# Designs tried in a protein design chat: VHH binders against Mechanosensory abnormality protein 6 (mec-6). Part 11

Target 1, 343 residues: Mechanosensory abnormality protein 6 (mec-6), of Caenorhabditis elegans (o01811)
Amino acid sequence: DLNKRVYNHTPGPCRVLTDNYKGTAGMTYVESQKRVYITLGYGRAHDLKTKTGIAFYKTNRTDGRSQQEMYDLIEMTINWNGYEYKKEFIPTGIDSYSSSNGRVLLYVINAHPNHQCIHFFQIVESSKLNHRKAICDPSFSSLQDIAVVGPDRLFVTNMAAFGRGWAQILEFSLQTGQGAVYYYDGSKLSTAASSLIAPTGIGYDAKRRILYVGSMIRESIFAYKVAKDTTLELLYEMMLLTSPIGVFVESKTGDIWIAAHPVIHESAWHYTHPENQNIHSPSQILRIRIQEEGNSWVTTEPYANDGATISASSSVVFTDEQMLIGSSFGRLLHCDLTHSYIT
Below, E stands for the ipSAE of ESMFold2; O stands for the ipSAE of OpenDDE; V2 stands for 0.75 times the mean of E and O plus 0.25 times the DockQ between their complexes.

## First folded at step 4 (VHH)

Design g02 (from d05 with Y101W; framework vhh_8emy_2)
Fold by ESMFold2-Fast, scan of step 4:
Structure g02 (fold): chain B 343 residues (1-343), chain A 124 residues (1-124)
Amino acid sequence: as target 1 above (343 residues)
Amino acid sequence: QVQLQESGGGLVQPGSSLRLSCAASGFTFSSYWMHWVRQAPGKGPEWVSSISSDSSYTNYATSVKGRFSISRDNPSKTLYLQMNSLRPEDSAVYYCARETWSSGSEDYYGMDVRGQGTQVTVSS
């Protein structure tokens, strides 16, 4: 979109928490622990030399930490339990399930070109993950994001029939509907929605039983009602005039937070040259409040940047008047929201 | 019609063992996490143990850890609880329960279906 412009603004004071990682592409919030888990080291999917992992940020600021310690990330140690392909781990999309008995499960997309898989972890002790299993279906060609609806039950977006390369570029140029949403029921994978144009971020509103799916090419969010049998009914499409990449649903309000690429041709160019730190692509965060049972909505823009501070925002979490913004190209941004959630 | 049917309870002496079974029907058993929950007379329900759909994860309440073992057989649609070194405080009605389909539809320990229960009494 040749005519789109981004004007830099913030919702309050912001700071970069880390510049040591080539990516912070995915985030999930675990309210019971007051933690945001972040996937680290996503960059170029075939850069096998990139240090990858998972870390968490503590959202509770009343726990006696110093100002310097308040913004530290804590890296998780992973027990792979003998998993054969552990060296082929490039984590991107992530979501979590918290049970009423205190169990926390993490589900992580592996974007490695040889292993497009979803990895299942359990959190043990304070900073350890045990690998439980991976699902690696032949239909997984371009996995983007996960929405967990129960223990080992999840929706996942597959953006395109082809992985990165010429065939995917042609697919997007022709706007063929080859994207899908898959559903895993704990044992079987099925297709929940098909014929989608570049589905990306996905988020689930458990209170309203609504699944939100971003479309990068259509510049919209699809809202589906999730039935008891997990079938999806399309309710409406929200036009954004920007390309949604990451979706976060705020549990208390039902507000939808979107990490977006406002100038898609610039982010597409950046994705072909992810190692080049001289390339900047714009970042944009939207907040959407659904009203009148989905018949209307209000969109605000708490954050926008030309790419110099953070390029191509890919994930967002909002909690406790704090906003975290991640990117596939690196940097993790933290902002305090000072009595304003608009502009 | 979703159903869970527990069996295997009884009256035993302290230090004895029992194996509880839960037969599931009316749903895809292999797709659900399963739990054992117990309730003693005049007390609220207490979570005992959990197992993932594929048995890759098991967990136990501190009070039973090292004495009880949870397992499942997906082909026969059966959940098991092996109880060793039973104590008088283990006396309760034991229920198997299916974990909720959605995190937003949680009712009790994340469970949406439970069976009729099987009585375990540990007494001399």
Scores: ipSAE 0.123, ipTM 0.581, lowest interface PAE 5.9, mean pLDDT 82

Design g03 (from d05 with S103L; framework vhh_8emy_2)
Fold by ESMFold2-Fast, scan of step 4:
Structure g03 (fold): chain B 343 residues (1-343), chain A 124 residues (1-124)
Amino acid sequence: as target 1 above (343 residues)
Amino acid sequence: QVQLQESGGGLVQPGSSLRLSCAASGFTFSSYWMHWVRQAPGKGPEWVSSISSDSSYTNYATSVKGRFSISRDNPSKTLYLQMNSLRPEDSAVYYCARETYSLGSEDYYGMDVRGQGTQVTVSS
């Protein structure tokens, strides 16, 4: 919306955890390790001069570290196990699976312009990732985000039939609904939902068996019931009046956290000039609690900024009264929650 | 009807090798993680090994690591356990198990289908 404005506020004290990486597009929380894994680099803009990779932030505060210092973010070493790739790893969307035996699996979108893939990793030796495999289906034109529902089982959003440029702009302008949600069952890829308008963030509530899919252009979240055979039944569409980009579901509460672009024409301009660090697009984080009957919800706004602190927020994680906010354009924010926004 | 059928067990001497097979039917075998679990007389079940749906991940109990090898053939819907350097303490009924999977509900021992087992006896 051209006239939409953002009033700057935070849920408590915030700090920048990293400013040497120009993108923090995706995050996933691994409760068993008390870690958030973060994809680093230009998340939705390709820049071969920018350092890329995967790092983690420890949410455990009992070790006495300063959370404002760069040494609090630990980079992962990747063992590719002889996998032949084009050495152009541009990680964006990420999600994880943790088993009760301590096994942790990471699934990462590689947004390389010519070959979009999902890479499957196993965490070993605390700070090492072993590459297991990749899926690089020809239908992967504009992958955005992953929702893991089991070991090697995941939903993934594909935003548009055209990955970039004028054709994608025309596709969005005409709202032809060429977006999709794919499902990988451990062996085969299938289409779980089709004819979607610019699907972006995706998150899964395992307790309620509900899959939440953001639509950037519709400014809404679709809620689907997931059946035993993994087919999706649309339950309702939640209108947000803002463009959802990232979706995170709290496992404990079922609350839905959304990283949003409240002024989409400004973030669109930034995507056309990703190298320009002087362009600032507003950032907004929403928290949604579905009421007991499942047909109504309460929306609160724990965070909003004009873009000067963090431009065009793309990802959010909430755990242990801590909120992390990432962006495809840079910076990683850590905020403490000192006030309840859900009553 | 979902079924798992183990075979390949027997009586062998210490240091011998055996290859166990598990034939699966009634479900999409290639979509499930599979496990081998064993149970010795008077003891609870012990997890032995796991394999992902596509064989990109394998794991082993410390007691068998380096001696046992898990594999699968998805076209034939068969799970295998190659057991080398067998010891008397490996004597047990061996079961194959399909990992219990509910979209987002998963556990280390969440096994919803288990076969009838194959007896392995290692004695000098």
Scores: ipSAE 0.128, ipTM 0.579, lowest interface PAE 5.8, mean pLDDT 80

Design g05 (from d05 with Y101F S103E; framework vhh_8emy_2)
Fold by ESMFold2-Fast, scan of step 4:
Structure g05 (fold): chain B 343 residues (1-343), chain A 124 residues (1-124)
Amino acid sequence: as target 1 above (343 residues)
Amino acid sequence: QVQLQESGGGLVQPGSSLRLSCAASGFTFSSYWMHWVRQAPGKGPEWVSSISSDSSYTNYATSVKGRFSISRDNPSKTLYLQMNSLRPEDSAVYYCARETFSEGSEDYYGMDVRGQGTQVTVSS
């Protein structure tokens, strides 16, 4: 509906942590480190003066930091190990794997218009990433998000045959279903699901072995059972009244957190004019709790904004009674959740 | 040539403390994560503890958490394991290992270089 409206509200006190980087498109939570890793600088897709990188936010409040230090982002130093074209790094989707021996692996989409890849990093030292390899398949036309299921084993969404622009808008209008979910097994890339309409955020519930895939145009989340051979079985489709962009699965509860664009035509217009800082598009965060009885679910809306505080929310993480919201257009929002939103 | 040499093992009573050392040579020690792994007679290897290259991260197996402490001294190229409140079930050969990462299954430990080991026996 073209007359959709957003009512501004927050789940508790919120603050902007950073606007130095133009874009905070992806986030992943590493519980063993009490850190959220954030991709920075998606605005470089539109403005070559924009700095890109990966940073982390510390979620623990008991490590003796000053109040100023409590909200600081710490930028990672990247050792590219001779990788060519590192100057074309525009990081977006990100996910992580924590091994039983304490090693953390990081997987990052490079959304450069002419060279879409997935970069494989290893965390070394507190603030350093070693580049291990990249996968740059010709089928990677519009990579969105990653769900890691094991060391170097991951699902990735490819939204459309065309990248962002008028050709992709025409593709979506025709609903030709050119989107896919690919699976990488550590050696080979395969198609796990095809003929999807604008798949975006993807998240994996390891405890239940369920993969959640958002569809921006259908305004829904697909739930797939992941078999031992990694084949996907569609269980159900959850209809939303909004366009899902980012998906985060809470490990303790299995709750699904969604960063969404509630007015898709405004977000689409914003994406066609990304250099215009006077354009704002709405942001929305949903929390979905699956009910075991009857495979039903309950959707709540912890956050909504008309776009003035944060436009086109693209990523969300919930941990330690805190919520972080990112956007492809910039700003990183931090909220402390009140008791009404904590379970 | 890459070499790791463990020392500090011995026979101790239950409840005692012991400190293991691992001297590294032939590689840039300060650039690698390091691990302690133990193997009891008739058992497979068990991961004990890990430390990042700059000591900012440490991890411990559930069986030793709160009792063992891993540390390193990069200038001297030495890895340490401080073992407190030792129990009979801690009896094993202890190995230090340099981490390498290879693409593989979730069953791969990623530890390609190990020392000769040092025997720890906890007995009354």
Scores: ipSAE 0.012, ipTM 0.406, lowest interface PAE 7.7, mean pLDDT 81

Design g06 (from d05 with Y101F S103L; framework vhh_8emy_2; at its last look DockQ between E and O 0.64; V2 from the best seeds 0.00; counts 0 for: pae O 5.2 > 2)
Fold by OpenDDE, look of step 5:
Structure g06 (fold): chain B 343 residues (1-343), chain A 124 residues (1-124)
Amino acid sequence: as target 1 above (343 residues)
Amino acid sequence: QVQLQESGGGLVQPGSSLRLSCAASGFTFSSYWMHWVRQAPGKGPEWVSSISSDSSYTNYATSVKGRFSISRDNPSKTLYLQMNSLRPEDSAVYYCARETFSLGSEDYYGMDVRGQGTQVTVSS
């Protein structure tokens, strides 16, 4: 894709949210709270000296907030409950679960090179998290994203055998298929899918019981049927002709929103030089609407940017005519799609 | 078949203690969040307590906090509710419930399995 170009377009008015944070790797929407929780660790995961943590954006527009407040993020305070490696927390992938008793749990990937783990948090106050536990496994080498399918039941993507550096680049170049999807059933880890090529974003359609797994190198989304016993059956592959990074499934419609890197060589360059503020990489948001038949779909491109506004899109959330776009090393973008043709 | 069976209820005086048990079968008990709920005559169901799969998290209704303690033994597939300092208002049928496994089109927030319940009566 050396000569591939990206042309800027927006689905509606877009603006940068608070500029206090860099590197938004993951987002999850909690309907009961009207909040998007955002992880702030992607920059740190790539050795940038940036803030880490979890914050949230309130999506409700009718709560009487000022214009400025509407675009602010609120950081969560974490009670680590004596967790030994709290200082080595680099949050990236994130998903959530809401229970019948009103509790909200956050499941977060720690991308620290020496402590790649899945962390379990309980929201106990408006802006406070209690750390419950961490699951670590030697097989965790490059955890990317999480899809929650029940209380303490989740799938996670492991992109490669190597976590970073030239070894990982070589691994991708050779397409050796060392990626995997792991499943945690509330007590133990298992391998749900293996021999995958650079799996990245993951999203779950609960209504259809379909797990969508992005493959960065194959430039595709794989759709898996989740059986009652939580085993995965590959249904089909959706070719995107772009590199999916983040995957979000809209609960209401089942639409699949994808944050992608349309020019992978530029992204690769950016990832190898994240400290250079003059280096950018293009961003792209796709929406895939699955037809009623289940094996056909319509793909649209609500957003594209050459990197000038938002570079290296990493995550996307759509709710209530609002779209949030995260980036690997920089800005968080909010777009209003109220008058968009795609809504 | 998935089954929950409560036991340990009875008639006790105020201030007394009871320990309820719930025996689980037919599913991987250690993989599920479990709950205690109660229903008094003429009242709707009331949530009492919750415990995570590995007991790392517990929660209680305000009305029982400090008096009740939820626990579980995953190897024996048993859920417990230690009830201390019982009050007349604690009188109800107590049920153990499994939190819904969020696959398919089910209510992902709900409880999909419940036992027959055990009667707790607190009276002088």
Scores: ipSAE 0.019, ipTM 0.380, lowest interface PAE 5.2, mean pLDDT 88
Fold by ESMFold2-Fast, scan of step 4:
Structure g06 (fold): chain B 343 residues (1-343), chain A 124 residues (1-124)
Amino acid sequence: as target 1 above (343 residues)
Amino acid sequence: QVQLQESGGGLVQPGSSLRLSCAASGFTFSSYWMHWVRQAPGKGPEWVSSISSDSSYTNYATSVKGRFSISRDNPSKTLYLQMNSLRPEDSAVYYCARETFSLGSEDYYGMDVRGQGTQVTVSS
């Protein structure tokens, strides 16, 4: 409803990680490395002095680092391998593929208004990325998030036919269903689902072969069964009563973590004035556990904030009783979970 | 059904070059990562080289790095291995393999070897 109000609470102690970075819109967890890779700079992209890039955060708090070093982000050095438009890199959605032999590949959305692409990187050495290629399709009008299902194989959400401006606002107001999920099979792009209403976050549960797709305007998550030929079958829709933006699937449990905008009109206003530090929009994190019968679920709310600590939460990662929260408007939170709100 | 057919092996002298080919059929070749694997007499299989579906990623075993070059031609559905500065230690049956993966696991992949292989013998 229009009278939604947020009550501030945390799942345990939270710390704001380094303020040197603007925009922390996307995160991916690489369990084999105990690292979260984070995209930087999105919410400040129109400021030519704003640094963009990719950094990682180490999740193992007991590796002998000092207290200050425990909360530092480490910037990746990017070798663009001759790619001409590196100056136009505005990274947002990110996901990864890890092989059992230690190979890690990163896939990153470049949300540049005129040139939306997905960039393919390989991790070399400890803190270096080599750019491999980009896929840039004319249909990429408003890319949001990536779910990787294999080496160079991924689903990607395209939120709207119109990437920005009055046409996109009208599209959302009419709920016309111009969004899509695309699938890249290593060589060709195809449409996996169409006529979707503002699809946003996307996450894949490999153990159950379920793809979860958020709908910002419907305030719900769609659950699709992924067939062996990668076609999608809609299983059900989970109503959230809040706008999902980022989706993270916990590998061990299959729990679905959602970064959400509980008051969508305030977040929309904030997106029209991203450089105004006086605008705050609320943040909310949900944790969803699907019950054994698969058609019911338990939802808990580990975190909520009025926007003063972190505005418009857009990404979340959970590992080892630790939660990281990112936002397109900056700040990165690290919270310890001192008690479970689920089971 | 997946089929892989290797060719181009033979008997050569140390220091010589050979170019191996692998013809693929029964799957969308341009969508799969491909590998070369070799097996020397009395030894287990050894991974030699990998290439991504679009050639944007290549990797080599330490023993062949700088001497061997992997490539592919997706329109002809063919994988290649250019072998330079051949050594007696490179003598083996060479197999091409398709990388497979499971949608039921983010971390699993395997290699599917279907061909008879091609024998490479490096001897005076």
Scores: ipSAE 0.440, ipTM 0.757, lowest interface PAE 2.9, mean pLDDT 82
Fold by ESMFold2, look of step 5:
Order: sequence, then structure tokens, then C-alpha cells
Structure g06 (fold): chain B 343 residues (1-343), chain A 124 residues (1-124)
Amino acid sequence: as target 1 above (343 residues)
Amino acid sequence: QVQLQESGGGLVQPGSSLRLSCAASGFTFSSYWMHWVRQAPGKGPEWVSSISSDSSYTNYATSVKGRFSISRDNPSKTLYLQMNSLRPEDSAVYYCARETFSLGSEDYYGMDVRGQGTQVTVSS
């Protein structure tokens, strides 16, 4: 039994991009636009009063903006096209697809307790989203995260058979393995992996065709090879000794960034009492560099906090020597990476 | 096995309308994004329009926006292009294409052209 200690550190100067939403849970980087898209308002799924929506941060440091403007967060306007359940929208997991002709698509998990769905959006103009459709399969009980492998082709994690409450707590305590990864092929949904123990974050390395799936309770990342027919073959498990929540894969290097909760019982307490400002969950960001697939990898820790500055980190993006950290119920942080031994 | 057959072209006057069709077989049509591409004599191929598998996304080249309309009927496995207010510069062989992509690439998509195309000629 190790006594976990959280040693606070940062990769460089950090600042709060927003503190005005109860949750900045998911993020995706769109390189063609030099934008990070952020989902806002996850706390509403846990009865916190907050607005929900999607915003973006512009990563380009040489576009002529002033120092103050460099950190602006711009909210997207959503055209729902008459979608009946737009008030039941609590965005969390998010990923994107871009093509060389300028097509940019966003795929967003709706974490609303009574409306678990995958929402399909198109980015139009500079700051508008057109809603295309929602997929709300009965098997969606606890959707967590999404990884896009092609146009309208995506994997999603469903963490548990029970979506919340006492039954879900018992499910996790007994480790019954009722989580799954689902695959959508542009028309039909299917099960890609089953009997998983609390799958959470998911990320795709397109160059190596490897899908990484976090397990909150196993404190591990599972690596799957994605076959041509999109079936998954388990390659190996990376034991982290911390609970992965969000996964981000760098497209050029294949490095894996993980937003993690190092102290599970403090995380559980925070999720039970998200309105209590005295209850914190430590936040941790890991970076994993694969040396030999399945045989060796190097793990570094660019960020760690005992929960005082940011609690319950849930997502991470790294690009252009910048790191953004999202959280389940609170702040969005931005850090410059200035320490050469980390980057 | 994958087959795409274009039809509906012809010789028309400027300002006329035409409706092109593309019959698809040998693949699950409802799971694929589809495109129209055209090629005029002495020119390279030019993208015209795209549609998602469920028609929830459409897009057009700037030269045809407001004049052309893409649609599909998944039960009949048919793709359409309604062309209104035709101009002489629209003269080309029109092809339909199935979108392809590599699971090992996030940089671009491909277009799979298989048919003979259908000739559209707009003359004064």
C-alpha cells in the first residue's frame, strides 16, 4: 500500500483561461484551424447551476493579437436545426475530423443523465456549429469519451452498465467489467470491445493505428491495434498507478498525454459533492513516449496539483509548446512549456 | 465489385437545368460519403459537391453554390446532382465518387472514381 503524495509542479507559467463554468471537461485540437475546442458545463450533469456550450482557444501566437487577446476563449453559437432535445445538452467528450479541403467536423458526447447521445456537428463560418444529428442508442448508460478514426467513424467508451447512483457504485466495487467500447461505422453501431472495467479516456494514433483506452479502476491504459475491418486486438496494458480520465495523442509524435486522478477516493468524494468548495481531487498530467511498442515506454509528469489550483483534471491538449488542462467541475488552465527537460 | 454508373448528362442551352444520377452497387452505400467531381477537356479534375452518408452534411464548390444541389436516396443506392442555371463553364464529364480514407492517415481523404462519367455540354 503506497501512501500517495502529490508534489505540485508546472511545466512553465500557467493561467486560468476561464473560471466561469462549472466544468471544462473535454477538449480537442484542430490543427488546420490552430484551435482547441472545449466543452463547457459538465457540472450540470451533477446538478450544478451552469451554462453549457462549446468554445475555442486560438493557439497561434504569431497572428498579431495583443498579449491580452492571446488568452481569449470564444464561445460557439449552435444552430440546432430544430432538434427537440437541445435543452438536454451537457457536452463532455469531444473529438474532430479535418480534411485537406477545409472540412471540419466535431463529434460531442452528451452526458445528460437522461439523454446519453453522440452529437454530430459541422463547423461553419468562424464561430458557428450546425447540428447534423444525434445517436442515442439504448446501450448508452455512461458515455465518457470519443475517438474519431474517419469521417463519421468513431469509437466511444461507455464506462458502466448503470449510469449513476448506488447500483453504479456497487458495480465498480465488485469490478464486474460491464463497460464497453462501441464503434460507429457511418451507419450502424456495434460493440468493439466488451467486459471492460470502467473505460474512460480514449485516443487514437492514426499513424500507428493504435487505440488507447483508459481504465479508471485498473489505473491503466490499454493499447488496441485497429484492424482494417475496425476490429480491435488487444496489444498490451500500460499500468500507470493513477486513474486515467482523458487521453490525447499527438498526431506527429504519437506521444500520449493523460489527464489523471492520482487519489481515487478523493476523486470519488469530489464527484459526490461537487458544490463543496473545500472538497478537492488532485490533478495530474502524464506524457508517455513509446520507445518500443509493447516493450518499453518513458513516462514524465508535466503537471501535478494537490487540487487547490485545479481539481479533478479531465482533459489535456498539447500543441505549439502550450498545454491546456480541463476539469470536471471547474477551471480551464493554460500553461506555457518552458522547461526543456520536459519538452 | 464496387460499381458506380453516372447518367443524366446531355447538350443543353445556357440557363437550363439537368439532373445527374449515380447508381451504386457492391458496397454498403448508406455508410459512405459521396462526391461529384468534374473534368473539362484540358483541365484537371475539379471537386463539385459532397454529401454525408445520411445527408446531414452537404458542401459545394464556390463556382456552383446556389445553383447545384446534391442529394441521395439510400434505399435505392442512388446519388443525385441537380444542376440549375447552367453556364458554358460547367461543361465537363461528371463523375460520382465514393469517399475513401486510410486508418493510418488523418491528413486527407480520397475519392474513388469508377464510372465512365456523364457528359454535360452547355452551348450558346
Scores: ipSAE 0.461, ipTM 0.770, lowest interface PAE 2.8, mean pLDDT 86
ESMFold2 (binder alone), look of step 5: mean pLDDT 81; pTM 0.821

Design s01 (framework vhh_8emy_2)
Fold by ESMFold2-Fast, scan of step 4:
Structure s01 (fold): chain B 343 residues (1-343), chain A 120 residues (1-120)
Amino acid sequence: as target 1 above (343 residues)
Amino acid sequence: QVQLQESGGGLVQPGSSLRLSCAASGFTFSSYWMHWVRQAPGKGPEWVSSISSDSSYTNYATSVKGRFSISRDNPSKTLYLQMNSLRPEDSAVYYCARETYSGYYGMDVRGQGTQVTVSS
């Protein structure tokens, strides 16, 4: 782990889309709208001056926008519909459901340190979210990411029994496996998988009915077959020489994109000192293609950075030869993938 | 063993009302979004209405908005469609359907349908 080295490289031209927010921790892609929805302001958990919200980025390049407008984020207006929330909104993990009738539902983790919930929104008009409900279960101690499998039905990762501080550090050090994947069926929460060691990113391949769950401490991805009754059957574990944090599944290919922390001790140090802008931790994006029905896989590294451009990458989306990278510590990167002579 | 059984269709005059029912069995009905889908002769299926698992959200096709009302009773595992101010263009076989995933709309589990004919 101590001898891990990061060699800076990009898959094509990259640009920073925002420096105004301390966090861009979660992203979800809505293909029918050609939009990526991004959670903003995760850093508010550490700095109460940080602004929070949800914004979208348009991925289509045939839109009639100017070049300047092409790379702008558009902030969403949230209508809370009278929902009384006494704690601040600190959005992190996010996923979406697009119905065949054009309805788009958005599910967002509110990672407030002492009160964690998942908020259910509907996208209305072009830039407005209507709040529909929230689930705030006592078991929500360290929610990380969401994988939507149907309308109001989702898997969610809970990384540790203790959500912060010395107790969580001790839990990770002992590797006792207090992490879980919960399943919400539209009315009831249940445990889909338990005794997991630091589960983080989660992504669902709807075409193949496979759920991918990252483990930060094991440095691996678990692949589960999702049965008709939503029970999980472990298919295989892909060992990585890096800590997965965010998982994105490319729908057309089934490729697994991972936002990773390649030097976990540096990321852990950064996480304990998020207010210190002089600390940088490495970022890494992996693209994995499963071969021979899980017997082998090919891993490529489209992006890596020592942390100076973007620290501790936590989310990634790939669409239309474009890659977006987010981080809990801020910045949102947009990279164009350069076409090779092979593609 | 998962089954949906529609009922309540019939022949009615324009302007009349009908209430369709769908009895579900073999699965946890209260966990699923449910839909009404209709299909007229020689046409593809048309989505009519949706209801969330807890009834907190309902949606309607533009063609039926304001005239139709979807509801459910989770204890009895029954889905309903109240159809008011019926028009000849509403004539179709009506199916209830369970939604599990995007792309499985009306294709996962649906019943055999109930015929609605609006004619004088």
Scores: ipSAE 0.000, ipTM 0.294, lowest interface PAE 14.3, mean pLDDT 80

Design s02 (framework vhh_8emy_2)
Fold by ESMFold2-Fast, scan of step 4:
Structure s02 (fold): chain B 343 residues (1-343), chain A 120 residues (1-120)
Amino acid sequence: as target 1 above (343 residues)
Amino acid sequence: QVQLQESGGGLVQPGSSLRLSCAASGFTFSSYWMHWVRQAPGKGPEWVSSISSDSSYTNYATSVKGRFSISRDNPSKTLYLQMNSLRPEDSAVYYCARETYSSYYGMDVRGQGTQVTVSS
């Protein structure tokens, strides 16, 4: 980890869609709408002037928009429906569920340090979110990411039993594994997997019923088979030699996209000094294709950057030869894929 | 510039009490969880105690629970650790640390530390 280098490269032409937002930490793709929904304003944790919210990007760029509007983000209006809370909304992890009748549900982690919850929203009109409910379980100490498996049914990663400070650092240093994957069935929360070391990104392949869970400290991805009763069976572990943070699964191919921190100590330093705009930490995107019934896999690296263009990549979405990369420190990057990496 | 400055350490006998202080500057102290961490020579850091931004939540390591009390004064930007019934195994350099708001790493800004020695 101390002597790793990053060599800058892109999969095709890239552009910054926005650098006005202080954090684009989570993304989810809604294929039926041709939209990527993005959580905004993670930097509010450090700067109370930072605005937070949810916006979307349209992946269909030929829908009659002007060239200037083609790459714009459209902010959602949130109707909280009388939900009262004393804590600020700091959205990070997000995932979605689309029903066959066109209903779209969004699930969003509120990562406020004193009040960690998952908020349940419904998209009611083109740019409006209705708040439906929140779950704020006492076990939510360090929520990272969500994988939705059905309407109001989801897996969520909790990185450490000690959710804060030096207790979490000691847990990671000893590698004793106190992280977990929780499962919510629409009414009750249960533990789906325990004794995990720093679980981060999580993604679900509905066609193959496989759940992928990243481990930041192990530098690996765990693949679990999801049984009909939602119990998890470990199938295999894929070593990455980099720290996975965000996971995205292509529904059509089953390919796994990873947003990763290739030099973990530089990302950690950046997180302790988020106000310093002169600090850059590396970004890396991997694409993984499972082969030979899980006995092998092919890993390619469509994108890598020293942090100057985008620091500490935390989320990735791939759609129709387009790649979006988000970061907890801001900037949303868009790249067109012109090279064949796995196919 | 974010700064944390610990004070109040010293040499004491077993069974004695000490109060540690941490003066914060360069950030909005009232918005952050704060921690005390200690490190004995040749050992890794050990988390001791945490306090929420508004003092509504406090936590303690099992090794110090019932003997130590964490508190803060947001107007003066000061964090405190009241240590009672000190034992030789409490000997360490004590650091105050600011918690990051991210759930990532939990890597905190910390001060230079203050030495506590409990010797018979």
Scores: ipSAE 0.000, ipTM 0.158, lowest interface PAE 17.2, mean pLDDT 79

